# VHH binders against q7zyf1, part 31

Target 1, 260 residues: q7zyf1
Amino acid sequence: ALRIKVISMGNAEVGKSCIIKRYCEKRFVPKYQATIGIDYGVTKVHIKDREIKVNIFDMAGHPFFYEVRNEFYKDTQGVILVYDVGHKETFESLDGWLAEMKQELGPQGNIDNIVFAVCANKIDSTKHRSVDESEGRLWSESKGFLYFETSAQSGEGINEMFQAFYSAIVDLCDNGGKRPVSAINIGFTKEQADSIRRIRNCKDSWDMLGVKPGATRDEVNKAYRKLAVLLHPDKCMAPGSEDAFKAVVNARTALLKNIK
Below, E stands for the ipSAE of ESMFold2; O stands for the ipSAE of OpenDDE; V2 stands for 0.75 times the mean of E and O plus 0.25 times the DockQ between their complexes.

## First folded at step 19 (VHH; framework vhh_7aqx_2)

Design n5 (at its last look DockQ between E and O 0.03; V2 from the best seeds 0.00; counts 0 for: pae E 18.6 > 2, placed apart)
Fold by ESMFold2, look of step 19:
Structure n5 (fold): chain B 260 residues (1-260), chain A 119 residues (1-119)
Amino acid sequence: as target 1 above (260 residues)
Amino acid sequence: QVQLQESGGGLVQAGGSLRLSCTTSGFTFSRYAFNWFRQAPGEEREFVGWISRTGGLTDYADSVKGRFTISRDNAKNTFYLQMNSLKTEDTAVYYCAAVKRFGYSYDYWGQGTQVTVSS
């Protein structure tokens, strides 16, 4: 008897409809074909001994349909947010999609009370991957979003995604539509995630340690120790932390070779 | 080297039909979603319709919904706008357009074709 609203978001041609069609093929009954860039349907799922009636809005990402999209953001419990791992621009657009939703929900809206499932979709398996898994996962999990590697063509990851997605929505609904404060444990802090993100994008060893060129040996070692404690693999479970830790170690070594 | 060329415009009486074509070259046709736009004298350019990369999704402006149909023929690298039940308000220059990243990056435009609907 639990009724929820789910929307899809993401650039056109990233495989949103294919993911939905692949999972819901037998149980997704379209109420209409897309005539305004939105396909609406109803499906039933069984999660944790609950029957859930899901209203799904599969939304086109064309910017000229902004006025259509804005009518569907209200009262949403879940978002399927999709990008194509072979096209980095579709990943780079995700912050813009979140900003659009935040603006349309207004000051009373709280995006923390919406379950997001981010789908890193492999729409063209022959193309070189432009967004690695750790980058996409860090972006997603640092925001409290679920993250899945999916393929609409093969079906890989899609059942797992929907099961976790609906389970999280049920948990949110059972907590009065508010995210349980005590139930959130992603295994890393915002500071850890921000540091990993910064280190990934650094251009040289000075920037990586956060010191000015010409820093003394003591300044280099002090900066290193702060980052090493923060990012140590035994203490930081963030995606990409191991590579970031190795990069910090290597940066220290490179800088100290030229300082006594 | 990317080229879009509209054709099929002309003069038609109200209630009549026209079919516009947009022939494309210089890119992989199957990778692109396509748009039709129009611009009447003294007006801003108006979105008319959109068709997805695969043709599985279409959408239309409210002013043309139910009267216009977009389709594509991947074998001919061409997409179409079938315009039925034309009104004098449909008089405009019609443009075809392609974008590589939907709504946020490279836009390619044709030169336009005039459609004139007489009373």
Scores: ipSAE 0.000, ipTM 0.110, lowest interface PAE 18.6, mean pLDDT 78
Fold by OpenDDE, look of step 19:
Structure n5 (fold): chain B 260 residues (1-260), chain A 119 residues (1-119)
Amino acid sequence: as target 1 above (260 residues)
Amino acid sequence: QVQLQESGGGLVQAGGSLRLSCTTSGFTFSRYAFNWFRQAPGEEREFVGWISRTGGLTDYADSVKGRFTISRDNAKNTFYLQMNSLKTEDTAVYYCAAVKRFGYSYDYWGQGTQVTVSS
């Protein structure tokens, strides 16, 4: 039987453990070592008519346990990367988590050969959502990661995530531990992604178009044309492209109205 | 041959102090985290504390927190359990253990050393 190692990563209280528990229910025999901040479990799953034995390490997200976590990154085949959609800082911390893993894997380690399932968790929360789906998806897909909206509370998205996640790991294993090239095909360019991110985080219409305050009508139009081609719905498949395009259109309109 | 050997145990009065040592050989000391356990008569083996590979992280059971301290000396391949303010309830056989990778069983165990705290 194929044996795989999976770890969870993310800030404390984002619901990593809850996601795992929700899925495993009766199948998960937790051996929690509270003193080291790691919950270890084993489960058997059936993927593509194959029995797979999964070792899952649920790691505490608190920085206090860094010295423990660093020992678990090695030989990892799959990562459940979790953030809370209601807490933007947890999303912003994801890059730090990746950096930590990369550092601990060392020069011989290749993060590209690991399957990542990003879980935008706690979508059931009635609280203010601070990270929208498009932002999470853009970030994830730009890195070749799987992306899922999940609620550990309701169970929404959990089974789908794990099914896709394990399937991808099986494919990885079948490919000699290398990520299939087909899985890396991003349907959008870095430039497109960067533009969308910039537009989403812009302070004003000038910033949105990438022009200096007080730019001329011609400069505004030139900048708009460039972005329009880049982000046009017919040409850009990046998450959030439609909204970004609309924002650019509106920004141009607003600026031109004020520029005599 | 891998060896873990506890020393420093003995009889001590309540309120007293004792320092246990675990001397190791046969493996790369710096690659292992270390744990202390204890087992009282008729009781299950219980966790006392641990120290990380780098020595930068330690944690203790609530029952010994504030009284016990774990340290390591990589140059001597030895780690320690400083026990202060000892209580009669601390009477047990104390074991040292080594683990290279967390989440798995402990790799190596000592034979134990008796600590007896008298009233």
Scores: ipSAE 0.142, ipTM 0.567, lowest interface PAE 2.4, mean pLDDT 89
ESMFold2 (binder alone), look of step 19: mean pLDDT 82; pTM 0.825

## First folded at step 21 (VHH)

Design r1 (framework vhh_7aqx_2; at its last look DockQ between E and O 0.15; V2 from the best seeds 0.00; counts 0 for: pae E 12.3 > 2, placed apart)
Fold by ESMFold2, look of step 21:
Structure r1 (fold): chain B 260 residues (1-260), chain A 119 residues (1-119)
Amino acid sequence: as target 1 above (260 residues)
Amino acid sequence: QVQLQESGGGLVQAGGSLRLSCTTSGFTFSSYVFNWFRQAPGEEREFVGAISRTGGYTYYADSVKGRFTISRDNAKNTFYLQMNSLKTEDTAVYYCAAVKRFGYSYDYWGQGTQVTVSS
C-alpha cells in the first residue's frame, strides 16, 4: 500500500485538529499527546482503488512550537493549510507559513511538488466573515493550491477536501513525485491575479487604474484598456475577476467625469 | 545513568506559592525540551507546561496560565515551576519529563513530588 506523510499548518485556534478529527473519526490512531504541540497518527483511506496509509502530523501553530515544527517539514507529500474566515490575521499569516516551510526545506526543496489543500474554515458559524471566498480562493489557486470552504463544526466541505487532497497526492506519486501538467493549469496568470489583488486593496479610482492624480483623459483610457483586456471575464478565469473588472469600469467612468 | 529528580513539593494553604525544581544528571541538559505534568488521585496525567531548549518560549495549560511560570537554568542543569495563587484543584503529584524533540515519547521521567493545597 502507498504510504504518505501529511502535515497541518496554520495559526493556533483556526480549527486544524477539528478538521482532522472530523474526517478521521476513530481511524486516527494517535501516538503522542496533543498538548506537546504535535499529534501524530496513522489512518487508512481508499483512493482510486488504492489503499493509502497516511501518517498525519497535526502541528500546533503557536510560535513556541516552531522548534518542533521544523523537524517535520522534510519528506512531506501533502499539507493541510488552515485559516479562520472570521479572523483576517490568520489569512494574512499564510505567506509566513509558506516561507517557514520553504526555509526549512532549503534550496533543494520544491513546494511545487507538494500538494496543498487550503481550508477556509468556519470555526464559528455565527461570526461575521472577514475573508471573502474569492479572496481566499485567488490566493490559493494562484499558487497552485487546492481550495475548500470547510466547517469544523458542521463538517461541510471536509470530506470533499480530503477526497481531492488524497487524489492529488496519488496523482503526484504516480507522476514520479512531480505535479501533473493538468494540476498546474489554473486558468489565469500571475499578472491577472496580482492585478485583481491590487484592485481589491486600492484607495481610490486613480490608484485603481494605476495612474497619478491629474492624469489626462488619454492616460486614463490607456490604463483602462490595458486592465480591461487583462481582466475581461471571457479571458480571465481568476476568482474575483468579474468584480475587479466592474470596479475598473466604474473607476474609469468616475475619473472621466472630472476631466475635461 | 540518567536521572530527573523533582523537589520542592509539600503542603501549602490555598492562595499560597510553591516552587518546584527538577534537577538532572547523566545527559546534556541544554539539548532537551522540558515539561511539567501532574496527576491527581484517580485521574489521568495532565500537561502543565513546557519550556523550549533555550528557554526562549514557554507554553502552559489553560488551567494554570497566569499563575504558574516555568524557567530553566542551563548552568545548573535545573528547571523550575513557580506556582502562585494555588488552588485546591492544583493538588497532585507533579512530574518533570524530558524529550529531545516534540512529538515523540518522552525519553526520561522524574519520580514525582507531591503538592497538597489545603483550604
Scores: ipSAE 0.006, ipTM 0.168, lowest interface PAE 12.3, mean pLDDT 79
Fold by OpenDDE, look of step 21:
Structure r1 (fold): chain B 260 residues (1-260), chain A 119 residues (1-119)
Amino acid sequence: as target 1 above (260 residues)
Amino acid sequence: QVQLQESGGGLVQAGGSLRLSCTTSGFTFSSYVFNWFRQAPGEEREFVGAISRTGGYTYYADSVKGRFTISRDNAKNTFYLQMNSLKTEDTAVYYCAAVKRFGYSYDYWGQGTQVTVSS
């Protein structure tokens, strides 16, 4: 039987353990070592008519366990990367998690050969969503990661995530441990993604268009045209492109009203 | 009844030292990871440091690294926060907390003790 190693990553309390428990239910025997901050278990799953033995390491997200996590990154084939949609800081920390993994894997380690399933978790929370789906998708897909909206509480999206996740890992294994090229096919460019991110996080209309404050009408129009071509819904498949495009249109309009 | 009680707080001059104690009762002391938190006026509660179940590992916030030390005495069901080289910015209510599974919700909290560092 094919054996795979999976780890969870993400900040504390984002629901990593809950996601795993929700899926595994009676099949997952947790062994938690409080001193190490790792909960590990073995489960069997059936994917594509194959029995797969999965070794899962649920890592504590607290920095307290930074020095111990390094032992668990090695030979990882799949990562469940989790953030809380209601807490933006957990999303912002995802790059840090990736950096940590890269550091621990060392120069010989290749993250590209690992399947990542990003879980935007706690979608059941009706109080406040601080990270939009489009933002999460853009971040994930730009890196070639799988993206899922999940609720560990309700179970929403959990099975779908794991099925896709394990399927992708099986494909990876069947491909000699290399990520299939087809999985890396991002339907949008880095420039598109960067532009969308910039637009989302812009301070003002000048920043949105990528022009200096006090830019001339011609400069504004030139910048707009570039972005319009880049982000046009017919040409850009990047998550959030439509909203970004609308924002750019509005920014241009606003700026031109004030420029003689 | 589970109890966590902080002590040792007070007024100290900048550059001075204080030792806080958290005395516990009503639960198995050795089974828990212990934490210190602090909350300054108008600010959110922030993590100060933690000590593992066995005492073999400690972790500190960057703001207190090199100045603060956490220890535990299982025989006394007490853990400590030694604060050296105190700064005015360290002024806060300090809380002790206990958690059986580190990284999850804390099981028990103290009532807090005031630490004031004067210039």
Scores: ipSAE 0.011, ipTM 0.273, lowest interface PAE 9.7, mean pLDDT 87
ESMFold2 (binder alone), look of step 21: mean pLDDT 82; pTM 0.825

Design r2 (framework vhh_7aqx_2; at its last look DockQ between E and O 0.51; V2 from the best seeds 0.00; counts 0 for: pae E 13.1 > 2)
Fold by ESMFold2, look of step 21:
Structure r2 (fold): chain B 260 residues (1-260), chain A 119 residues (1-119)
Amino acid sequence: as target 1 above (260 residues)
Amino acid sequence: QVQLQESGGGLVQAGGSLRLSCTTSGFTFSRYYFNWFRQAPGEEREFVGAISRTGGLTDYADSVKGRFTISRDNAKNTFYLQMNSLKTEDTAVYYCAAVKRFGYSYDYWGQGTQVTVSS
């Protein structure tokens, strides 16, 4: 039978252990082995016509466990990367987690040969959400990662995440360890994603269009047309593109009111 | 031939101290993580403390933090647990364990040494 290794990553208290334990406890968990900051689970899944044995390692995020964690990054087929939608700092830390893994894999490792599933976890439904779905999805999908909304309270999204995650890992294994083209075809470019993020974070209409205050009508219209073509709904399927397109239209309108 | 041998257990009064040793042979000591575990009467085996390969990091269970100290001496292939301010709740069989690569289970376990804390 096909055996795969999966690890979890993410700050402490983002619910990654809860997601793993909820899935394993419901499906098939013969035993856990407690180790120094790493919990272990074994489960079996059926993907297509194959039974797959999965070894799941839940990685602790505390500094003490770095020496333990660095031994678990190698030979990993899949990563579950978790943040708490109610705590933006856990989302902002995701790039740091990727950097740690990339460093420990070294020059022989290729992170592009690993399936990532990003879980935007809703731990506490009473908290105001601080990371919008489009923001998290854009970050994830622009890197070629799978993205799921999960809930520690309801269990929503957890089974769906694991099913898609394992299916992608099987596809990777069947494709000679290379990412399948379907995982690469995300429907938008890096330039489109970068523009949406920039527009989301802009504070005024001049900055949003990328022009200096005092720009002429022609300069405003030229900048607008460049962004409008880039973000047009017919050509851009990136998360948040519709809101960014509307924002660019509104910025142009606001600027042209004050220009001859 | 790999061996882990605990020693230093015994009977001690509450508030007293003991030092446990785990002597190893048959493997490259510096390549392993070492842990202390204990099993109290009627309970499952539980984590006590751990030390990194280099000795630069330690971690302890909350119940022993501030009272127990883990150390390792790579030159002597020996791993220690200094136990101070002992409580009756610390009564257990203490095990040392070694793992090279964290996976399904620890690679090697000692035979255990009894620690009994009276009154």
Scores: ipSAE 0.000, ipTM 0.163, lowest interface PAE 13.1, mean pLDDT 77
Fold by OpenDDE, look of step 21:
Structure r2 (fold): chain B 260 residues (1-260), chain A 119 residues (1-119)
Amino acid sequence: as target 1 above (260 residues)
Amino acid sequence: QVQLQESGGGLVQAGGSLRLSCTTSGFTFSRYYFNWFRQAPGEEREFVGAISRTGGLTDYADSVKGRFTISRDNAKNTFYLQMNSLKTEDTAVYYCAAVKRFGYSYDYWGQGTQVTVSS
C-alpha cells in the first residue's frame, strides 16, 4: 500500500485539527496525543481504487512550538495549509508558514514537489469575513496550490478538499515524487496576479494605476491602458481580475476629473 | 551501552520538595527529548512532563503544572525534575525516558525511582 506523509500548517485556532477530525472521523487513529504541539495519527483512504495509508502530523500553530515542528517537515508529500476567513492575520501569516517550511527543508528541499491544499476555513461564521474568496484563491493558485472553502464545523468543503488533495498526492507519487507539470500550469501570469494584489491593497487611485501623484492626464491614460489590457476579463483568468479591472476604470475616471 | 538512571527519590512530607535526576550515557544527549513519567500502585503509567532538545520547550501534565519543573544540563548528560509543593497523590515510581523523535515511541527508559509523599 502507498504510504504518504501529510502535515497541517497554519496559525493557532484556525481549525486545522477540526478539519482533520471532521474528515477522518472513525478512521483517524491517533498514535500520539501530546500537549506539546503535535498530534500524530494514521488513516487509510481509498483514492483511485487504491488503498493509501496516510500519516498525518497535525502541528500546533503557535510559534512556541517551532522547535517541535522543525523535525516534521522532512519527507512531507502533502500540506494542509489553513487560515480563518474571519481573521485576516491568519491569511497574512501563510507566507511565514511557507518560509518556515522552506527553511527546514533546506537547500535540497523542493516545495514544488509537495502538494498544498489551502483551506479557507470557518466559512460558516456569521461574522465579518475578512478575506474574500478571490483573494485567497489568487494567493493559492498563483503558487500552484489547491484552494478550498471549508467549514470544519458544518463539514462543508472538507470531503472535496481531501479527495482532491489525496488524488494530487497519488499523482505526485505516480510521477516519481515530482509534481506533475499540468498542476503547475496557472491560467494567469505573475504580472496579472501582482497587479491584482496591488490594486486590492492600494492606498489611492494613483497607486492603483501605478503612477506618481500628480501624474499628467497622458500618464494616467497610458497606465490605464496597460492595466486594462492586462486585466481585461477576456484575457485574464486570475481570481479577482474583474473587480480589479473595475477598480482601475473607476480610478482613472476619478483622477481625470481632477486633472485639468 | 545505553543507560538512564534515576536518582533523588525518597520520602518527603506533603508540601515539601524533591529533585529527581536522570543521568544518561551511551547516546548523544543533545539529540533527544526527555520525559518524566510516573506510576502509582494499581495505576497506569502517566505522563509527568517533557523537555525539548535545547530545553527551550517544556510541557507538563495538568496535575503537576505550576509545581514541577523540568530542566536539562547537556554538559552533564543529565536532566532533572524539580518537584515542589508535593502532594500525597504524587506518590509513585518516577521514570525518565528519552526519545529522539518527538511523538514517537520512546527509545530508552530508566529503571525508576520511588517517591513517597507522606501526609
Scores: ipSAE 0.007, ipTM 0.270, lowest interface PAE 9.7, mean pLDDT 87
ESMFold2 (binder alone), look of step 21: mean pLDDT 80; pTM 0.802

Design r3 (framework vhh_gefurulimab; at its last look DockQ between E and O 0.07; V2 from the best seeds 0.00; counts 0 for: pae E 13.2 > 2, placed apart)
Fold by ESMFold2, look of step 21:
Parts: structure tokens; sequence; C-alpha cells
Structure r3 (fold): chain B 260 residues (1-260), chain A 118 residues (1-118)
């Protein structure tokens, strides 16, 4: 049987342990590695008629105050990366978590050969959502990560996440521990993803089109045409592309109202 | 010489309380996260509680609400307040410290015995 190592990462109180416990119910047997304070457990799953024995390391409690060590990250096949959709700061911390892992693995480490599943977790359904699905999905998929909407209260999305996650890990193992090169085609480019993120964060129509205040009609239309080609829904499959395209159209219209 | 020395163990009846102490010497305790572990006879050592350098805490489910970890960096000491003790809490309790978290702790004490029986 195939044996794999999985870790969980994310800010404290984002529901990492709840996701693990809810999926495993009867199958998760918590164990502690005697020399560390990180939760350690095992479970068995069947993927494509194969029995997979999974060793799960859950960052217990509040990991961002730890000086984590290389041994926590080493020889990991999969990472469950969790944020709370109701607290934008937990989403904004995800790049920091990736940087920490890369730093601790060192230049010999290659996180491109690790399967990441990003969980946009709905810990408290009564709070306003601060990170919409397209924002989280764009961040995740632009990095080659799997993305799932999960709920700590209802359990929605958790089985789907683990099924896809383990299947991707099995595929990785069957390819000698290396990602297939053909898995690069995600339906959009980095330039398209970066543009959508920039447009989402813009404060005004001038900034959105990338023109200076006082730009001429021709300058506005030229900037618009460049963005429209880049982001047109027929040519850009990125999450949020339709909303970004509509925002660019509206920005052009607003600017041209005040220009002769 | 680096040392972690536990104290405060003993015999107590079910429902009683004990406070464990761990005195650190030979290193800068305030730069380490710290934890309590326990080991009952014939069983694996298990996690009990953790406290970060900055005072954030975590607990095993079996002790949450009954045990409280704390630290006093000025006295180089770690504490475990154990309330509502049960027979299943009987074990040798170990203090541990780690500077950079990984699979293992850097330093361990020799342990103090806690016995909960009528």
Amino acid sequence: as target 1 above (260 residues)
Amino acid sequence: EVQLVESGGGLVKPGGSLRLSCAASGFTFSRYAAAWFRQAPGKEREFVSYISRGGLTDYADSVKGRFTISRDNAKNSLYLQMNSLRAEDTAVYYCAAVKRFGYSYDYWGQGTLVTVSS
C-alpha cells in the first residue's frame, strides 16, 4: 500500500483541525509523535482501487508564533492550506506561509512537486464574507493549487476536497514524485491573473485603465482595447475575468463622459 | 549544563488538583516554546499542552477545560495547573522546550509522577 505525508497550514482558528476531523469521523486515529506538540494522526483511504495510508500532521493551535523546522516540512506529498473567508487577514497571510515553507526547505526543496489544496473555509456562517470565491480561486489556481469552498459547520465541500487532493497525490506518486509537465495549462496566463487582481484593487477609473488623470479620448480607448483583448471572456478563463471585463467597460464609459 | 526539572507531582484523589512546575536553567528559556507531555505505564508518550514564546496556548482534547498551562519568563519557569483530576490522568509528566519547531523538542526533563487514585 502507498504511504503519504500530509500537513495542514494556515493561521490559528481557521478550522484546520475541524476539516480533518469532519472528513475522517471513524477513520482518523489521532496519535502524537512523542517529541513534538503537533497533532499527528493516520487514516486509510481508497483511491482508484488503491489503499492509501495517510500520515497527517496538523499544526496544533497557533503555529505562526513557532520557529518551524525543516523536519516538519520535509518529505511532504500534500499540503492543506486553510483560510477563513470571514477574515481577510487569514487569506492575506497565505503568501507568508508559502514563503516560510520555501525558506525552511531551502534551495534544494522543490514545492512545485507538492500537491496543495486551498480550503476557503466558512467557520462562522453568520459573519459577512470578506474574501469572495473568485478572489480565492484566482490566487490558488494561478499557483497551480487545487481550490475548494468548505464549511466547518455543515461539512460542505470537505469530501470533494479530500477526494481531489488524494487523487492528485496518487497521480504525482505515479509520475515518480514529479508533476506532469502538461499540467501547466490552467486556461489563463499570469499576466491575465495579475491584471484581474489589479483591477479588483483599483480605487478609480483612471487607475483601473492605467492612464493618468487628464488622459485624452484616444489614450483612454487605447488602454481600454489592450485590457479588453487581454481579459475578454472568450480568451481568458480566469476566475473573475467576466467581472473584471465589465469593470473595465464601465471605467471607459465613465471616463469618456468627461472628455471631448 | 542545560536542565529542565519538573516538580509538584504526587498522589491525589479523583476530582482533586495539582500544580506542576518546571524550572529551566543553562539556556535562555524566554526564547523557547514549551510543552507538557505525559506517559502512562505501557503507553506511548502523549501531548498534554503547549505554550508559545508569546503566551499562546494549546491543549489536548482530553485535558481542555481542566488543565491550564502558563509560563513566567522572569523566573525561567513553566507551570501546569491540573484541576478535576481523573484516574486516566495518572502518568509521568514531562516538561519540554523547543526553539525552532520541527518533529522534536530540543530539551526534555526527567519527569514527575502524578497518581490519581482513591
Scores: ipSAE 0.000, ipTM 0.166, lowest interface PAE 13.2, mean pLDDT 79
Fold by OpenDDE, look of step 21:
Structure r3 (fold): chain B 260 residues (1-260), chain A 118 residues (1-118)
Amino acid sequence: as target 1 above (260 residues)
Amino acid sequence: EVQLVESGGGLVKPGGSLRLSCAASGFTFSRYAAAWFRQAPGKEREFVSYISRGGLTDYADSVKGRFTISRDNAKNSLYLQMNSLRAEDTAVYYCAAVKRFGYSYDYWGQGTLVTVSS
């Protein structure tokens, strides 16, 4: 039987353990060592008519446990990376998690050969969502990660996530431990992604278009044209591209009204 | 000789911003987690922020959303960006490094004074 190692990553209280428990009901024998912040379990799953033995390490998200969890990154084949959609800081911390993993894997480690399933968790708390789906998807997909909306509470998205996650790991293993090329082909460019992110987080219309305050009409139009080509719905498949494009259109309009 | 040297402290108005730096020398900073502490006059030293070796961060509730801890291992430096400063943030700020969780901090700086006053 194929044996795989999976770890969970994410801040404390984002629901990592709950996601795992929800899926592994009755199959997961947790050996939680509360003192060290690691919950270890073994489960068997059937994917593509194959039995897979999964070793899962649920790691505490608190920074203090780094000295413990740093030993568990090695030989990881899959990562469940979780954030809380209602707490933006948990999403912002995802880069830190990746950095930690990369650091621990060392120069010989290749994060590209690891399957990541990003879980935008706690979608049941919709009243206070602070991270949009498009933002989460853009971040995840730009890195070649799988993205899922999940609720550990309701169970929504959990099975789908794990099925896709394990399937991808199996494919990885079958491909000699290398991520399939299909998973690497991102349907959008870094420039597109960066532009969308900038537009989403812009301070004003000048910033949105990437021009200096007080730019001329020609400069504004030039910037607009560039972004329009880059973000056009027919050409850009990046999450959030449509909204970004609309925002750019509006920004241009607003600026031109004020530029004599 | 192992040293942590804080800098960047000073007088700032409420609502203002300040960036503290901590320069580490004499040891491999990248192998240590790091933290900021502060001690106000007449009060005990309190935790402000923590950053793991890999860059994961934690904050005291009192500074969450206002302060940002970061590190540059290549420069052996620790930083604390303090925004929206309040009078209650007035304190001597200390940087510290720890190798192992659950143990006392191995190294401490001498501190830098931050005064928030109108």
Scores: ipSAE 0.000, ipTM 0.270, lowest interface PAE 10.4, mean pLDDT 87
ESMFold2 (binder alone), look of step 21: mean pLDDT 90; pTM 0.913

